# Ledger of designs, part 20: miniprotein binders against q5jf28

Target 1, 318 residues: q5jf28
Amino acid sequence: MERERLIKTVEAILRGAGYRVARLDLKGSCFDLVASRLFLLLFIKATVNIDTITEEQAEDLKRLAKFFKASPLIVGLRSKSGELEEGVVYERFGIYALRPETLYDALLNNELPAVFAERGGLYVRINGELLRELREKHGYSVNELAQLLGVSRKSLLNYERGEQAVSLDVAIQLEEIFDEALAEPIDILRAKVEADLNVKPETPLEREVFERLKKLGLGLVKVKKAPFNAISTEDDIRLLTGIDERKTRSTIKRAEMVAEVGRIVNSGGVFILEKTKAEVVSEVPLIPKESLEEVKDADELIELIDKLKKEIKEKLFS

## First folded at step 8 (miniprotein)

Design s2
Fold by ESMFold2-Fast, scan of step 8:
Structure s2 (fold): chain B 318 residues (1-318), chain A 106 residues (1-106)
Amino acid sequence: as target 1 above (318 residues)
Amino acid sequence: DPELREARDLLSQAITLMHEAVRLLQEGRPEEAADLMTEALHIVQRAIELAKEGDPERAIQRLKYAIMLMRLAILIAREGDVDLALELLEWAYELIQEALEILSKS
């Protein structure tokens, strides 16, 4: 119940800020919401306790963010250390984690956070060059300002070089001494992440389908913790690709989710099954793997997908 | 103390307005509901200012979250999503009740 409320709060924040949003109801998924506005794209994992996110989920989240040039975010309320603080950015497996109020301030108040948590302390990155200018303007030597702040000479020099973050207490003292904003905001909406896009398929069916799609000229990015198994791409073509042995209730639900996600990330969807009668679920075609042998390249696959969507639509409404 | 008593009275008033706003939303009157929610939101903000005098950090945290939920409910209701707005208001109501209980023990 708390998790459901959190997800709805995050959805409301995104929608209130003018984002288009798709929400997933998929246990174990690496993201719960995907949202776009103008040139921004966000993949969000919502979890009450940020420590519950697994390394596998985090890696897939970073992989999706890297592929789509999106920002990954974790939105949560607590960790094993207690309640998360408003205005503070935490980190989990290289992904920013923050409270809903922090996201609200960023999106609706245009107020980015500046404080981050590290090793049980709170820290702020400051404009070191401006700090040096203010120190010199006010006539403080390096030693004098270091003594006033209660830090070492070496630490102060590192602050001025931008090589070391200051504690929150030091950041507050600096603002009081100079009456000037020195804190650098953390751009949580444009986070850059690194991820390995060369993950191998896991099952025999996945290997067979990947081989066939590669022969058609499609590049492939494997994901595990999402409603699809891969992203298939060639030039302007982008398909969220599901792979299953047969059509199940799970297949239908995942196809519906793929349609919603695809709408937000501007990508088509397709499910490739070991054996099935060709059909369409929420504008996502389900095709047998044998259909991949009937086409010679990526363009013909897209033509097949478009033909199936059109034929089934005409059949339903004729 | 007097400040905490006044804060509790304000929160009780806000709860009454929120109940009426919920009724209006259920009757398909989102603009009138938004007006009452806005009034309730201002009352909760006043309660927070009074509560700060007594160091009830746990109560203040809940009230701040409730204000965010109420602001979101107003926006979402005006976009026509009554169901989501009602769920946000239900959680805001529970947070205000929890804050009221904390303040009553101070």
Scores: ipSAE 0.719, ipTM 0.877, lowest interface PAE 0.7, mean pLDDT 88

Design s3
Fold by ESMFold2-Fast, scan of step 8:
Structure s3 (fold): chain B 318 residues (1-318), chain A 107 residues (1-107)
Amino acid sequence: as target 1 above (318 residues)
Amino acid sequence: DPELREARDLLSQAITLMHEAVRLLQEGRPEEAADLMTEALHIVQRAIELAEKTGNEERAIQRLKYAIMLMRLAILIAREGDVDLALELLEWAYELIQEALEILSKS
């Protein structure tokens, strides 16, 4: 139950900090929580061991983050190298990974981490211009300070130019020498990532549905490790789009998740099935593929979705 | 070590207060539970300070710091009205404090 407790802890941290949160129960998903507050949107993967995250999950997480202009984040407890350290930022496939205590400090104490792990060491980015000013103010030559820190002249110059991070030991020595904060915080809540949004559908049904949606004028971003198969777009409208051959318990569960995620990311949801009667699950319409042939453009599809949502609401009061 | 002995005594006190806070949460008295949890949290913080002075209790201190985080979260979540989640967080905090007590007792 270590994983379940971790996910609940992360949910509590987000909620305690005033975020609206949706939590997923979907094996293999690229994220377990999505959270929003003010102008911040976070997609979070919670895993006990950060090394269990696959490259495919990481790529999908970055796609979602890039598309929604959100920050991706991994919260975990250990790696193959042992327990993760509090206050240290790790990396997995270009995504920041950190302990729940580090997230707690960032969100509830307004205390961003400054130390990052790289190639078996701990490092700190420092304000190089401030370092140079402090060195000059205290009367140290480049060689004198380099010798005092146990680093090369070239390394010290690179530190002052902002071209090289210092080891944690050097960062501590600098703070002792100058009695001044030099560390630059790592903004884990506003991380920008790059991802290829042009991923092709893999199944015959997905290809048919994607072709039809594109002909209707919708933009499409394919994802594999999420409760939906694509994000469909038209101007300011976004639809988390699921695709299945028929309605199953899995379809219903994913539609419920799509409704919750959509609420956080301000997006609608729809499931397109090979064979089904039109119905609605948690405000998410399930429509037959044939309905896509009956509409002429994206606007008519959106009108159909809205009509189905309203029709079920009216039926509850009739 | 007198500081470790005092830390253990404080943690035993905190466990008693947390047990009473759980009872109050189960009875639908979240404000009174939050007051006891806040008192217990203060006591755990004092135990951490004493353990830190010894320089050798990193494993116990790590557990206690995590427990404090869970206790703070439980107070916030209970005030939101989510008693079930608050109880789960508090139960895990309780287990971590007991584990820390065991570690400190074998030192």
Scores: ipSAE 0.766, ipTM 0.910, lowest interface PAE 0.7, mean pLDDT 89

Design s4
Fold by ESMFold2-Fast, scan of step 8:
Structure s4 (fold): chain B 318 residues (1-318), chain A 107 residues (1-107)
Amino acid sequence: as target 1 above (318 residues)
Amino acid sequence: DPELREARDLLSQAITLMHEAVRLLQEGRPEEAADLMTEALHIVQEAIEISQSTGSDDRAIQRLKYAIMLMRLAILIAREGDVDLALELLEWAYELIQEALEILSKS
């Protein structure tokens, strides 16, 4: 499988399920797709081998997901241990990882996965209260059912209290004994994640721009593996903020990506350059750093961005 | 095994329908292409059922199931007007069916 084919398959799954999708063609990015439908927002990293994802990419993905109240997902085909199994949820740096077929089933068939991989085994969380109820209804003692399953008395009690997941083999045995669904689904589409949102600028230019944006009243979340350098925020205002020393082909391409991502996450975009003439690329203004000194607060910066967008629109249609 | 031969014949029929669907997509006829793709889908599903009942190689069955997903997606995407993406999905489905045929032929 080519990585490109995987990304296109994930895009097709999302679009087929009615999601609005923006795709990034950016090497090393922490996500390849962002998708929204109703109140759901997903940031997805697609990679053939899930082990190739770096800790830095994972942290940035979790920062974006936390900030936008979105769910992060990794979609892949294999790990160092071999092919990923359909219907099984894996984990990489605190992020759910799964096959495209598993995502398809969740979105198009309304079938959430229930099996997760941990320490080389497959496990299932079960409804412990229902297990206890079924055990008692069928006349099994704790010891008798534990013996049938080949587990300890302590393990069975932990299962019934919801304190321990069962192995896949035990889950199958329980379904055969009671003929009831005991497995708890894993809600991969509403996974809430925690991340450190602390701002740490890396370059002198980034430090300068961050300090100025903070003085204007904007909060900042630094990211490295995305088409922008930070998310700037003030109340309900959000700006995907790029920072470059000069306008390059990369700057233009990233501004186009910022415009697409911004439409999905309902955020504006701006690129701040050390030296440039004010310009707009795909509704994303490119402004010189000096323009930040000419505005007094976040509201005036937003007004400047809106003014630049309006000026270019009027020139194109006049 | 007559069942395996039937499965292989069905997959060959599906490939023929997929080639015709690709042609229709390229000619700007997505609904007719979707009809052929739907027919090909049902044929691949029949081949999967025969292969499973005869205990065929799981590698072939997994490829055919993935191909079905791609074909279902291609139908939806083609109807939305994205012919280029639909064609790419169908090309990959075609390759997976061919790989499944090779596996089934060696068993």
Scores: ipSAE 0.761, ipTM 0.907, lowest interface PAE 0.7, mean pLDDT 89

Design s5
Fold by ESMFold2-Fast, scan of step 8:
Structure s5 (fold): chain B 318 residues (1-318), chain A 107 residues (1-107)
Amino acid sequence: as target 1 above (318 residues)
Amino acid sequence: DPELREARDLLSQAITLLHEAVRLLQEGRPEEAADLLTEALHIVQRAIELAQSTGSDDRAIQRLKYAIMLLRLAILIAREGDVDLALELLEWAYELIQEALEILSKS
């Protein structure tokens, strides 16, 4: 219940900021929302308690973000230690985690956060070169300013070199002393993440489908915690690819989700099933794996997909 | 504490405006609803200032700040024509304001 409200709040923030949004209702998914605006693309996982996100979900989220050149974010309300603070960036498995109010400020007020939580404390990265210039301009020696701030001489020199973040109280004191903005904002909307895009399929059906798609010239990025099993790609072709043994209600719902996500990330969708009659769900074709034997390359697969979409649409309007 | 009593009175006024805004949204009058929600937003902001001046419980203040965000979002979403989402946001804002009132009443 609380989680549903959080997801809708995040959706409202994104839409209020002018983003196009697709929302997923998929248990265990690595993301709950994907949003685009101009050149920004965000994959967002919403969890009431940020400690509940699994390492597997985090790895898939980073993989999607890396592939689509998007920023991954976790939006939550609390951790094991209590309520998350507004304006503070937390971290979970290498992904920024923050409150919905912090996201609201970033997107609607153009106010990026500058404070991050680490090792039980709150810290701020500052412009060390500007700090040194301001210290010299105001006539403070290193020792004098260090004493005024209650820090060691070594720490102050490390601050000026950009080698050490300051505590929040030191950051506040510095801006009060110099009456200048020293804090460096955290660019949560353009976060870069590292992820291995080469993850192998595990099930026999996935291995068969992957090998056939590879023979057609398609590269594959495997994901586990999403409404699709892989992203199939060649040049400008991108297909969110589902793989299932047979058509179930789950298959249909995931195809609908793939259509919605594809609209945001500018990618097509296809579901490859061991047994099925060819059909289309929300512009996403469901095709039997045997149909992959009837095409010789990626271009012919796209032609097959387009043909199926056209035939079924024409049949419905006859 | 007279400031805390004023804060509680303001929050009660905001709740009344939220009820009327909900009615207007259900009647297909989102611009009039947005006007009332803007009034409610200013009233809640004033209540936050008064509560903060008394050193009130941070839990109440945090709830009211979240409610402010929900009110701002409800205005934007209602103007987009998504009445259902706007109504949900307003229901959550209402609950947060009520919870803040309870916290402030016990202090």
Scores: ipSAE 0.784, ipTM 0.919, lowest interface PAE 0.7, mean pLDDT 89

Design s6
Fold by ESMFold2-Fast, scan of step 8:
Structure s6 (fold): chain B 318 residues (1-318), chain A 107 residues (1-107)
Amino acid sequence: as target 1 above (318 residues)
Amino acid sequence: DPELREARDLLEQAIELMKEAVRLLQEGRPEEAADLMKEALEIVKRAIELAQETGSDDRAIQRLKYAIMLMRLAILIAREGDVDLALELLEWAYELIQEALEILSKS
């Protein structure tokens, strides 16, 4: 299928650029890949048609990006308007969306895109100060250059002030007139997004577990479209926290994904279950909610997690 | 058109090199496979130039450019030791080149 090939292409681009990558096999997740390289972190949703991403997925992706100080990206091939163009940045619910070739150019060729799509048109942000310098150096008045470009005087002044993007046609005309690069690159790897991190738990079990974790001093960021239910945090402690009523195949699979994601985002993982025997899946402990009553603070919870992981390792070699 | 025939012949040559590179990857010989992939990549680049000069269908050119990206990625991934992913990328590149050949043949 196209989607599988798209995901593998994106993974290859990231790995080819020196990123460490974790891939999720989770239907409906807000991201399919998470990648890190030194201090740069990317959460990527890969979808053949960018219009397929839901508002819920977009909000969760922005929450993860905001919390981890990461860049969220959508990588896709088309929209309702047709094939996405190489070198053009699109938007879906406030998240940059682009073709895999555009990501390849950014990461392996050090070529950031400069064109963005908006309301059916293509636009470019211009270096307004350089535009004014070039206009004056070539002897054009504001009125003369505005007439030459077919724009209003007010628009040209807004371009020079950096308050208004130009159409792609105007950008092309400017390059023809001045023979200089005026386009400002779009830093897709440093996207800033807004999201409410104070989302309330949805189920009775989630509310109970959240209350228990908060009593331990942990802050919580709720997510829905991910292999975990929340991020639990206190100072330098970060736990990708799953919550389930019981251990199922889904629980095991999500614990494995949490382990992979945790390695990339430098975070631990834990699953809190209504009823279970304490055990470890891919270095992610699965513990009954009663275990939270046995610890007094976040540090003791980390100690419990570490002890469980060591017990499994020691049993394996005894 | 002689230039389109040359482009098609080049793409067929690239496909044969890619098939041999796939075989070498499956045999655990990634560096030799990478050398053949680099050779195939240069041939595809030349085919793109010829297709562009003749005003060929943009759909063919876009497929060939995507195939080049996949081939470059396959070389990097194979060198990391991930033969399975490199093979999948090359399989998709192969299919894109064949689709481009079909488009160019209708011209």
Scores: ipSAE 0.755, ipTM 0.905, lowest interface PAE 0.7, mean pLDDT 89

Design s7
Fold by ESMFold2-Fast, scan of step 8:
Structure s7 (fold): chain B 318 residues (1-318), chain A 107 residues (1-107)
Amino acid sequence: as target 1 above (318 residues)
Amino acid sequence: DPELREARDELSQAITLMHEAVRKLQEGRPEEAADKMTEALHIVQRAIEEAQSTGSDDRAIQRLKYAIMLMRLAILIAREGDVDLALELLEWAYELIQEALEILSKS
């Protein structure tokens, strides 16, 4: 499968660069990999054709990135216009999209991309002040350099003022003329995104669980396209919170994913089910929603979670 | 075109070295595999330069560049101890080199 190969390639790039990685095997998820190294945290959606990412997936990806102060990325191979080009940054719903080779260069060669695609063209942001200094140092008038580049006087002035990106052809010509790096890199590893974190629950069970968690003093960030339904938070407490009617194979698989994601994003996990006996899957407790009424506040919920995890660990080593 | 013929010959040599590297990984000899892969990688890089100098099909060049990345990653991942992932990366690199060879042969 081409998608599977793409995901494994991205995982290898991250691991090769020294990142800790958690991979999700969850169809329809807004991300397939989450990775951390030092102060960097990346949420990555891998898709062969970048046009297949839905607006809903993109919004959830931006929401997770905003909450965790992480960078969202799409890694893909093509679009409706054809193969993506190495070294070029594309965009889908406000999220950078790039080839695996571009990510490889950024992480293993410390070479950030500088070219971006927009409306069928390729463009580069340049250091306009440095351009003016180099033009003057080499004795070119504005008109002379504009003529050499095949651009208007107005465009050259806009380039020097930093008000207009140049075409890739112009960027190449400028670096050939001056033998200096003028391109400004695109910091794909520290992308800042905007998202609304105040999304309401949609199902009756989610509404009930959210109400109970809010009574405990927890704030909630709802997501739809992830192995968890919400992030529950209070001060330094962060819980990747799953909600399900009953324990199924899907619940167990998602709990395992939540454990791995939590390790990368430094967050605990819990699954709240309508009916279940309390148990633990991969250090993620599965508890009945009625247990939320037995605790007074967020601290007691954390104590319950820790108690359940300790009980299971002791059974394994008894 | 003499340079295209040279690129094709070089890619065939690189494939032979990659088969040897895969065998070394399967035998639990990741450093010997890395040596063979490093030699194969240098040969693929030369083939890319020769293909570019002749104005060859960009599709072939893109495949070879991707293959080089996979080969480099396979070395790193194998040294980390993940032989299974390294072998999968090399299998994909092999397929890409074969596809590039077919494209260059039709040109």
Scores: ipSAE 0.767, ipTM 0.904, lowest interface PAE 0.6, mean pLDDT 89

Design t1g
Fold by ESMFold2-Fast, scan of step 8:
Structure t1g (fold): chain B 318 residues (1-318), chain A 95 residues (1-95)
Amino acid sequence: as target 1 above (318 residues)
Amino acid sequence: SAQELLDWAMELMEQGRTKFALMLLRLAILMAPDDPLAYLLMAEILLEMGDVEGAKKALETALQHDPTHEEARQLLAEVLRQLGDEEKAREVLES
């Protein structure tokens, strides 16, 4: 109910701002929306309470963002501490979390947030060098300005060195004193995240498929909380790779999602199954793992995938 | 759809979540700019927030799309009276 409404609202914000959007309906996924506009890619997890996101979901979200050079975002309404505040950036496992109104302002009003929540307080990063210049131009000593702001001399020096963020109250006082923008906006649309891309497959089938794909020269980025199990890569080749024992309703639904996501992130899709007849679902080929032994390298695998897609399309539209 | 956003906005208005509701109404208007209901609801929020001029503009837009919308006409007349424009309030009700 509320979660569904939140996801629809975030999608409306993105589309209203001119983004191309793919939405996932997958329980437990690390993201619910992926959106692209110009050179920007956003992977978004929408959750009513930001505390419900797991560390595993957050790590996978960061892996996808790092691999695709995208920004990960959590959009939510509350935390255990209550309602999230508009214009405030929160953090969960190294990922920015914010209200839909904050995203709306960033995308539709070109107004980035500047306030972030940390350790129970609200803070603002400021241009410390500019602060020092303004202090000196207005004739304040370090101690005089510190007294006006109600902070220690040491804190003011740290502010000017860019070593410490100021409280929201101090940021407001600085704007009143100097009548100048000192706040550094938080570029939530170009966030950089760190993630370990070298995660081992866990199931026997995943290990076998990974070994076969590596023999073809493909690098692999494992994910757990997505409609695919890995991203397979070699130079310009990118495949959102699903792995299942057999074709099920879940396989079909995930293939649909892989097709939609792939269009946004400019990547192909494939599902590798223990046992299946070669076929295409939602323009995503499903192939038996034995097919990996029939090709010599990554290029031949791509040729097989493209051939299957064309054969099925011609049959449907002939 | 625009209607789903309107439905949530109305529930949020009842809960006193006026800023969130306002954002949803602005999105609904982007999706369906000719629907007078979204503008009427937006005017109600703007009045609650003390933005009388914004409310007037929203109601005028609603009536441009549906001149026969009785609730919008009544609210616009009230807004004009609050602004001291008794003559315009009378004109709105007569049209």
Scores: ipSAE 0.635, ipTM 0.842, lowest interface PAE 1.3, mean pLDDT 89

Design u59Y
Fold by ESMFold2-Fast, scan of step 8:
Structure u59Y (fold): chain B 318 residues (1-318), chain A 107 residues (1-107)
Amino acid sequence: as target 1 above (318 residues)
Amino acid sequence: DPELREARDLLSQAITLMHEAVRLLQEGRPEEAADLMTEALHIVQRAIELAQSTGSDDYAIQRLKYAIMLMRLAILIAREGDVDLALELLEWAYELIQEALEILSKS
């Protein structure tokens, strides 16, 4: 309930800001929304308590963000320490976490957050060069300003060199003393994340399908906590690739999700099944594994996918 | 505290306007609903200012700020024609205002 309301609120924020949005209803997924506008692409995990995100989900979220050159975000309301504060950026597993109000301000008010939480405190990165200039202009020595702020001389020098963030209290005092904006905003919409894209398949069927796709010339990025098992890629070709032994209700639902996600990230979708008749669900073909043996390269696979989509459409409208 | 009493009265007024906005949305009159929601939003904002001036419970204030965001989003979404989502946002805003009103009434 609260989680569903949170997801709908995030969707409303994104749509209100002009983003195209796809929303997922998939338990355990590393993301719940994906959104695109102009050059920005966001993968968002919505969770009431930001401490419930698992390391596995976080790693997959970072892999998707790195592959698609997107920003990952966690949007939540609480942590084990209580309610998250508006305007404060938290972090879990290298991913920015923030309140819906903070996202609202960034997208609809063009107001990026500047305060981040770390080790039980609140901190701000400041423009150290500007701080030094203002200190000198107003006639304060390093010792005098340090004493006014209640910090060491060494800390003040580190602030001016940009080597140390200040506490929120110090940031407030500095802006009161100088009446100038010193805080550096945190660009939550262009986050840089690191992730290993060279993850191995785990199941026998995944290994078999991956080997065949590699022989067709496709590179593969494995994910576990998403409606697809891998991203298959070569040059401009991108396929959100599902792998199942049989067609189930779950397969159909995930194919529908893959279609929606693909629309936002400009990628096709395909499901490879050990046994099935070729068919299409929401523009996503479901093909038997043996069909991969019938094509010689990635281009022929794309041709097969396009042909299946066209044949089904023609039958539906005849 | 007179300022808290005024804040509570304002929140009650906002709730009344929100109920009428919901009725207008359900009747297919989203622009009129948006006008009433905008009036309710300004009243809630004034209630926040009064509550903050008394050093009131941060939790109640956070609930009201969240409600304002939901109300702003409901106006935007309703104008796009998504009445169902707008109604869901407004229902949550209503619940948050009620919660804040209860907290402030115990002070």
Scores: ipSAE 0.745, ipTM 0.898, lowest interface PAE 0.6, mean pLDDT 89

Design u62E
Fold by ESMFold2-Fast, scan of step 8:
Structure u62E (fold): chain B 318 residues (1-318), chain A 107 residues (1-107)
Amino acid sequence: as target 1 above (318 residues)
Amino acid sequence: DPELREARDLLSQAITLMHEAVRLLQEGRPEEAADLMTEALHIVQRAIELAQSTGSDDRAIERLKYAIMLMRLAILIAREGDVDLALELLEWAYELIQEALEILSKS
């Protein structure tokens, strides 16, 4: 129940801030919410204990963020070390992790966090140029200010050059001495991540489907911890692509999730099955893999998808 | 601790207003519910100030601050027209306030 309440709180924060949100309930997924507003796109994993996120989930989350030019975020309450602190940014596999209150402040109060946790301590990036100006204006030598702060001369010079973050205690002391804001905010809403988009398919069916889609001219980004198996892309074409042996209750639920996610990330959806009768679930077509041999290129595949969506609607209302 | 007793009385008053706000939300009167929730929110903020002045348990203060965030979100979500989500947020806020009351009562 704690996890469900956390997810609903994050959804409320996003919606309260004017984001369009899709929430999915998929065990083991690399994200639980995707949200867009203006030019911002966020993929969010909500978990009570941030240490429970796996490396595989984190890598898939970074792949989605990189492909969609989105920011990945983990929202949680605790870690192995105890409760997460409000206003502090943590890191898990290269992804920012923070409390829901921190997200609330960023989105609803336009207050980005400035403190980050690293190597068992709390640190702040500061405006090194402003620090040097304030030090000189107040008549402190490098050695004098270093002594006041209890740091080495070399550390102070590194702070002024922007080459080293200060401890939270030093950041507090600096603001007390100079009565000026020196902290640099952490842009959690525009985080850039690196990920390998060239991941190979794992199953025989996935390999066959990927080969057929590639012959149509589509590029493919493989993901495992999502309601779809790949993103198929060519020019303006983007399809959240599911692959299953047969239609199951799970296939239907994932197709519904793909429709909701696609609405937020401006992408279509399709499920390719070993053998099935063509049908549509929440505007997401389910087609047999043989249909890929009936089309010449990506444009014809889109035409097939659009035709199926139209024919199914006409049948329902006829 | 007269201030701690006052803080507990204020939290009880806030709970009463929240119950009335829930009733208004269920009746399709979200703006009137938002007005009562705003009043309850100010009362909880006052209770936090009094509890902090007595050196109260940080666990109680943390719960009350989280409850305030949930109440603020509930107001926004209710005005958006999502009564179900607003009610769930208020239910969690209510539970947090009750937990804080229990902690403060042991002090």
Scores: ipSAE 0.793, ipTM 0.921, lowest interface PAE 0.6, mean pLDDT 89

